# Designs tried in a protein design chat: miniprotein binders against b1l550. Part 8

Target 1, 279 residues: b1l550
Amino acid sequence: MRLPEELLERARDIHSEAPSHRIKLDRVGSFGLKVPVEFKGFLLLAEADVWVSLPEGRRGVDLSRQVEAIYELSNPPKDPFSLCREAAISLLEKLNYADSSGVSIRFDAPLQDGESLKYYGVEISSIASDEIINKIRVEILGMTACPCTAELIRAYKSSEIAATHTQRSLGILEVSTKAEHPDPDKLASIIERAMSSPLRTYTKRPDEGGLVIRSLSNARLAEDVVREMIHLFLEEFGHLPEDTHILAAVRSMESVHMHDIYAERSFSLDEIRKEISSH

## First folded at step 13 (miniprotein)

Design oa9
Fold by ESMFold2, fold request of step 14:
Structure oa9 (fold): chain B 279 residues (1-279), chain A 94 residues (1-94)
Amino acid sequence: as target 1 above (279 residues)
Amino acid sequence: GEIRVTVEIEKDGRRIRFMYVITSPEKLEKILEEIERIIRLFGADRIRITVEASSEEEAERLADEFRELAERLGYDEIEVTREGNRFTVEAERE
């Protein structure tokens, strides 16, 4: 059943009224939207949140316009980064009473792994006001091997057995910048190269042995994984604006402990360059 | 060689500035298409696009491309100024 359009002329426009308590709101939005995106030739199901600010003199947000802003741009499916940035602009145009808008998009990105695929987590956002701030967070699992235990076992079994505990570790890079979103595949590559070894979807026994040997040969403290991530990030993305903010972190699911180990460093590009140049 | 593009769009007193830092030349066409879509979505009355190219030759070529972009968008007044590796496209419509 569709109600008559003529009712729009007679009904109160509740959203445009002033509220009884004139308090501005920072984020009023539609969260958990399912949106198709196209990434690297794949059609993926993404989850999106959209929001705008609400001035103290306006009672409500036109929520259907928020959903319209992103869905009009998502059919046919398109690149999630363009969708994110364009939708943030569209929100400000469609809801012109807002001072700011925001869009976030989350998906699992495919990554080639031999003859198969593996996936890593991506979350992007764009916040628009008098500027656009773009943020991307990448999370990917790798393998770490503890060098401390390796050294103890070497001392116990001098060169006869190379062994240490290995575990899955979650690497995290988060970048907030005025420039366009960095390529998530490059961020994922940085994280994997900082680890002792990548994780594979599957391996045959000879390849599995090689993977383990690689991890033992590249044993690395969680702290040094983070340091290597920063080094590799600067090599690839040192061109970004100087006020670009980065968080580099690893959460290691230590195989010999009941708990995880965590290491983290946040910095701006200008900050880290000054730190490095002072040594 | 990197290309830095700064875009400022304005409609009814609202001004939004955003930028791109292009280090992969093959991405340029996609970025031009995105800029065009953003300008159409916003319905900008005025735009200013400042580009810092990696060479004078590249700046000259890109200046032509961005002028064509402003023409495709239907602006009444388009002004392009270039000095060395840098150019600015300013466009208005009423």
Scores: ipSAE 0.756, ipTM 0.917, lowest interface PAE 1.2, mean pLDDT 91
Fold by ESMFold2, fold request of step 14:
Structure oa9 (fold): chain B 279 residues (1-279), chain A 94 residues (1-94)
Amino acid sequence: as target 1 above (279 residues)
Amino acid sequence: GEIRVTVEIEKDGRRIRFMYVITSPEKLEKILEEIERIIRLFGADRIRITVEASSEEEAERLADEFRELAERLGYDEIEVTREGNRFTVEAERE
C-alpha cells in the first residue's frame, strides 16, 4: 500500500460506528466478483456475489473481509457448490455481527455432446442464518415440435407426411432446498428429456435427420414440457425435504410467430404430491 | 438407499443447522470432507451430527467415521449414541 500502515491506528474506524439512522439492512455485499472454479475437470471463470445482513447499530460492513471469505476458499480452484456453501458459513464467522449471509455463483457448465461440448447456464446460491438454504437455477436450450400443427397436417386429406414447426425452447428448473444443491447435470438432463429433442453443437447429415425425426415423433406443447419436467423431477428428486420449492418453466421461441410462448409452475414437494394424489 | 445427515454447529451462542440427503454413495466421502471443512471454518465450540443411514451395518461404519472426524477436529468430549440405522455424534470443547 502507498500509505503507511501506522495510519490505521490514528484513523477512525468508520465501519464500526453507529449510523445516523439506526435501520437494519438485509443485504450489504460485493457483487460481480470473478472467481475461478473447478467443475468436472474444467477450470471455469465464474461470477460471484457475497453479502451479509447489517444490524441497526453498525454503520458499515467490513467489505474486505467479505471478499476475503470467498477468495481464501477459491485458491486453488474447487467445486463451485462446496465453495458456495462453505463461503456462506465463512461469511458469518468472519462478520460475526451479521445474522445472515449469502453467496451466489454463476457459470456456464460444459456438457458432453457427442465428441464435442455444449454449455448450459447455472446459478447457485447459499443463504446462511440459523439454517442454510441452497438454491440452484439451471437453464438449457432444447427443441420442441408443435403437436397442434402435426395433427392438422396428419388430418389434411389423410396425409402420410409427418411435419410440424420446430423451434428452440429454453427450459428452466429452479430448486430451493435445505439439502445440498442438486446435481446440475441431472437438472439439465430432466429439461432436455422433457423437450422433443436436445440441441446439438453440430451433427452430420444422417444424425441431423434422425434428431429431427425423433422430435417429430415426440411433439410437445410448452405446457407438456413443463408437466414432463415436473414428473421427471419428482422421479429423480422426490427424496428432497418436503418443503423444497421448485420453479419449472419453458420459454418457447415459436418459429411461426414473432413472439415467444411461456409456461411455468411453482410448487413445493408436499404441495405437488397432494395435487397429484388427488387425481 | 439414502443417507440423511443433519449438522448443528454452535459458537458463542450462534447456532447453524444444515443438512445433506445423500443418494449416491460415491459422494459420501466428498460430503464428509466438506462437513469437516465447514466445522473448521466456523470454529464451532459444540457440534451435533445426526445421521440416518440406509442400514444398521452402514450406520455402525459411519458412526466410527464421524467419531474419527470429531477427534480430528480436536474435540475432547465426544459422545456417540446409536439405535438401529440412526446415530448421533455430539462433541464439545471450550
Scores: ipSAE 0.733, ipTM 0.911, lowest interface PAE 1.3, mean pLDDT 90
Fold by OpenDDE base, fold request of step 14:
Structure oa9 (fold): chain B 279 residues (1-279), chain A 94 residues (1-94)
Amino acid sequence: as target 1 above (279 residues)
Amino acid sequence: GEIRVTVEIEKDGRRIRFMYVITSPEKLEKILEEIERIIRLFGADRIRITVEASSEEEAERLADEFRELAERLGYDEIEVTREGNRFTVEAERE
């Protein structure tokens, strides 16, 4: 049953009414939207969140306009970076009572691995107010080998390649900057290079052996991985604004324990440069 | 060389600033297109675009491109100012 149009014309605009309590809200929006994006030649269905702030004198947000804002920009599908920035601006234009807006887009990014594909998780966000802040989070799995156990085994039995426990480790880089979003493939590469070895989607028997040997020959603590990530990040992205904020982290799913080992460092580019220069 | 582009857009007293750091020439065209889209989406009455490059010549070329952009978008009273390797394009529309 379609409601008569006459009834709709008589309906109060509930969203524009004064609220019972005059309190500003930081974020009001639609979470868990599905939007198409183009990324590295792939058409992907991404999850998206869109929101705006709500002033104290307004009861509700025009949620339909939020949804329209992102979908208008998503047809035809475009890269998620420009989509994020443009949608944030569009939200402020369409919802002029808001002093801030935000967009977040999440998907698994394809990464070539020989004749197959691996992937990393990515979340791209833009927050617009007086300025636009762009945020990107990249998560990718790699492999770590424990140098401590390797040393114990070496002490017990002399071998050219010391046996040690290996495990999957999740590396995380989160970057917030006033510049455009950093290249997620480069971020993923930094994480992989910081670990003992990358993971492979498929291995032939000779390749598998080589992968393990490489890992054993490049044994790293979780702490080593984080420090290496930071080092490599500075080499690749040192040109970003000094107030750029970074979170570098690793979660190692240790194969000899029931629990994970976690290490992290949060820093600005300015802060970390000062720290390194002090040595 | 590294190119920094800072964009300020204004509409009805609301001003938004955003920036790009370009390390590869291939990205420049895409960024120009995005800036144009953003200006249109926002409906900016005033724009200020600042370009800083490694050389004066490069900065000037880029400033010219942004001037042309402002012209295409129908802005009036376009002014270009220089400070070393930094150029600023300011434009308004009625």
Scores: ipSAE 0.730, ipTM 0.903, lowest interface PAE 0.7, mean pLDDT 93
Fold by OpenDDE base, fold request of step 14:
Structure oa9 (fold): chain B 279 residues (1-279), chain A 94 residues (1-94)
Amino acid sequence: as target 1 above (279 residues)
Amino acid sequence: GEIRVTVEIEKDGRRIRFMYVITSPEKLEKILEEIERIIRLFGADRIRITVEASSEEEAERLADEFRELAERLGYDEIEVTREGNRFTVEAERE
């Protein structure tokens, strides 16, 4: 049942009324939207959040207008990075009472693995005010081999290639920058290269053996993985603004323990360059 | 070479700044298109685009492209200024 449109003339505009308490809100919006995006030739259904700030003198946000803003830009489907930035700006234009806006988009990105596919997790965001800040978080699984156990077994059996426990490890790179979002495939590659070996969707027995041997020969602590991620990141993305902020982290699901091992470093490009140059 | 593009758009006293760092030529066209879309979407009365490149010649070429963009978008007053390998295009609608 649709209510008569005439009721709109009689009804108070609740959103424009003064609130009972004059307090500014940082974020008011719609969370858990589904929007189509185009990524590397794939059409994906992504999850999206859209929001704006609300001034102290306004009771509510026109939420329908927020939803319209992102869907107008998502038809036809486009790359999620442009969508994110454009939608943030559109929100400020459409909701002129807001001094800030934000968009977040989440999806699994396909990654070619021989004749098959693997994937990594992506969350991108853009926050607009007097400037636009872009954020990207990439998460991908790899494999680590423990160098400590390997060393103990080597010492005991005098083997060139020592057995050790191996496990899946989740690598994380989060980047916040005034530049455009960094390339997610490059970020995923950095994470994989920082681990003992990548994961494979499909392995034949000889290939699997080779993968394990590679992992054993490239045994790395969680700490090693994070440091390698940072090193590789600087090589690839050192051109970003100096105030760009990075979180590099790994969560290793250790196969000999019931708990995970976690390591992280948060830094700006300026800070980490100074640190490295001091040694 | 690395190209840095800084865009400032203004409408009714609201100003937004955003930046691109271009390391590959193939990305340049895409970024130009996005900037155009953003300017239109926002309805900017004033725009300022600053381009910094590895050479003066490259920066000048890019500045010319942004001047042409401003012309296509219907800006009436367009000024291009130079400081070394940095060019700034300023445009205003009447």
Scores: ipSAE 0.742, ipTM 0.907, lowest interface PAE 0.6, mean pLDDT 93
Fold by OpenDDE base, look of step 13:
Structure oa9 (fold): chain B 279 residues (1-279), chain A 94 residues (1-94)
Amino acid sequence: as target 1 above (279 residues)
Amino acid sequence: GEIRVTVEIEKDGRRIRFMYVITSPEKLEKILEEIERIIRLFGADRIRITVEASSEEEAERLADEFRELAERLGYDEIEVTREGNRFTVEAERE
């Protein structure tokens, strides 16, 4: 049942009223929207959050306009990067009382793995105010082999390839930049290359054996993985603005322990370059 | 070479700045299209686009493309300035 338009004219605009407490809010919006996006030839249903700031003198945000803003731009489906940036700007235009806006889009990104697919997690965000800041977070699983145990076993059996425990490790790269979003596939590749070995969706027996051998031959601490991620990141993305902020992290789901091992480094490109050059 | 594009859009005193770092020709076309969409979406009365490239010739070519974009979008006052390998396109509409 659609309410008669005449009744709507009589209703107070609650959102435009003065609030009981004149306090600015940083983010007001709709979370958990589903929007179609096109990514590398795939049509994906992504989860999206949209928000704007709310001035102290306004009771509420026009949430319907927020939803309209992103869905208007989502038809036809487009790449999530452009969608994110465009939607952030559209929100500011449509909701002119807001001094800032934001969009976040989350999905599992397909990644080719032989004749099959694997995936990594991606969250793409854009925050608009007097400038646009683009943020991307990539998470992908890899495999790590413990060098400490490997050394113990080597000492015991004198083998060239020492047995050691292996585990799944989650690598994380989060980048915030005034430039466009970095390529998520490249970020995922950096994480995988920083691990002892990648994971495979399917393996034939010879391939599985090779994967494990590779891992054993490339044993890495969680700390090693993070340092390698940073190193590889600098090689691929050193052209980004100096004020670009990066979080590199790994969570190793240790197979011999009930707990996980975690390592991280947060830094700007300027900061890390100075650190490395001082050595 | 690396191309840096900085875009400033203004409407009713609100200014938004955003930037691209272009490392491939294929990416350039997509970025140009996006910038056009953004300008249209925002309804900017004034735009300033700065291009920095490895060569003057490349920067000039890109500046020309942005000039053409401004013309297509209906901006009447378009000025292009040069500082070395940096070109700036400023445009206003009534």
Scores: ipSAE 0.755, ipTM 0.910, lowest interface PAE 0.6, mean pLDDT 92

Design oa9
Fold by ESMFold2, fold request of step 14:
Structure oa9 (fold): chain B 279 residues (1-279), chain A 94 residues (1-94)
Amino acid sequence: as target 1 above (279 residues)
Amino acid sequence: GEIRVTVEIEKDGRRIRFMYVITSPEKLEKILEEIERIIRLFGADRIRITVEASSEEEAERLADEFRELAERLGYDEIEVTREGNRFTVEAERE
């Protein structure tokens, strides 16, 4: 049932009124939207949040305009990065009382894995005001092999046993920058290369044997995984603005313990370069 | 060989600045298309696009491409200034 449009002239516009308590709000939005996106030829159903700031003198946000802003741009489906940046601009245009807008988009990114696929997690956002700040978070699982146990076993049996405990570890890179979003595949690659080996959906026995041998020969502390992520990030993305902020982290589900270990470092490009150059 | 593009758009006193750092020349066409879409979405009355190219020859080519972009967007007054590897396209309409 659709109500007559003529009622719009009779009804109060509640949203444009002043509120009883004149308090500005930082984020008023629609969260948990499902939007189609296209990523590397795949059509995905992503989760999106949209919001704007609300000045103290306005009672409510025109929520249908917020939803309209992102859905208009998602048809036909397009890459999520352009959608994110464009929707943030569209929100400011459509909701001209706002001083800032934000869009976040979350999806599982497919990644070719031989004749099969694997996935990693991506969340991007764009915050628009007098400038646009773009943020991307990538999470991917890899394998870590403990170097301490490997060395102890080597010493115990004179190299008779090539072994150590291995486990899945979750690597995280999060980047906030004034430039466009970094390529998520490159971020995922940095995380995987920092670990002892990548995970595979499946392998045949000869290939699996080779992967295991490589992982054992590339044993790495969680702390050194994070350090390697930072090193590789600087090689790939040192061109980003100096005030770009990065978080690099790993959470390792240690196979010989009841608990996980966690290592993390956050920094700006300017900060880390000064730290490295001080030696 | 990187290209830095800074875009400033303005409408009714609101000004927004955003940038791109292009290290893969093959991405340039897609980025130009996105810039054009953003300018149309915002409905900018005035734009300023500053580009720092990797060479003087590249700056000459890109200056032509961004001038054409401003023309496609329908701006009445378009000024292009270039010095070495860097150029600025300023455009406005009433």
Scores: ipSAE 0.734, ipTM 0.911, lowest interface PAE 1.3, mean pLDDT 90

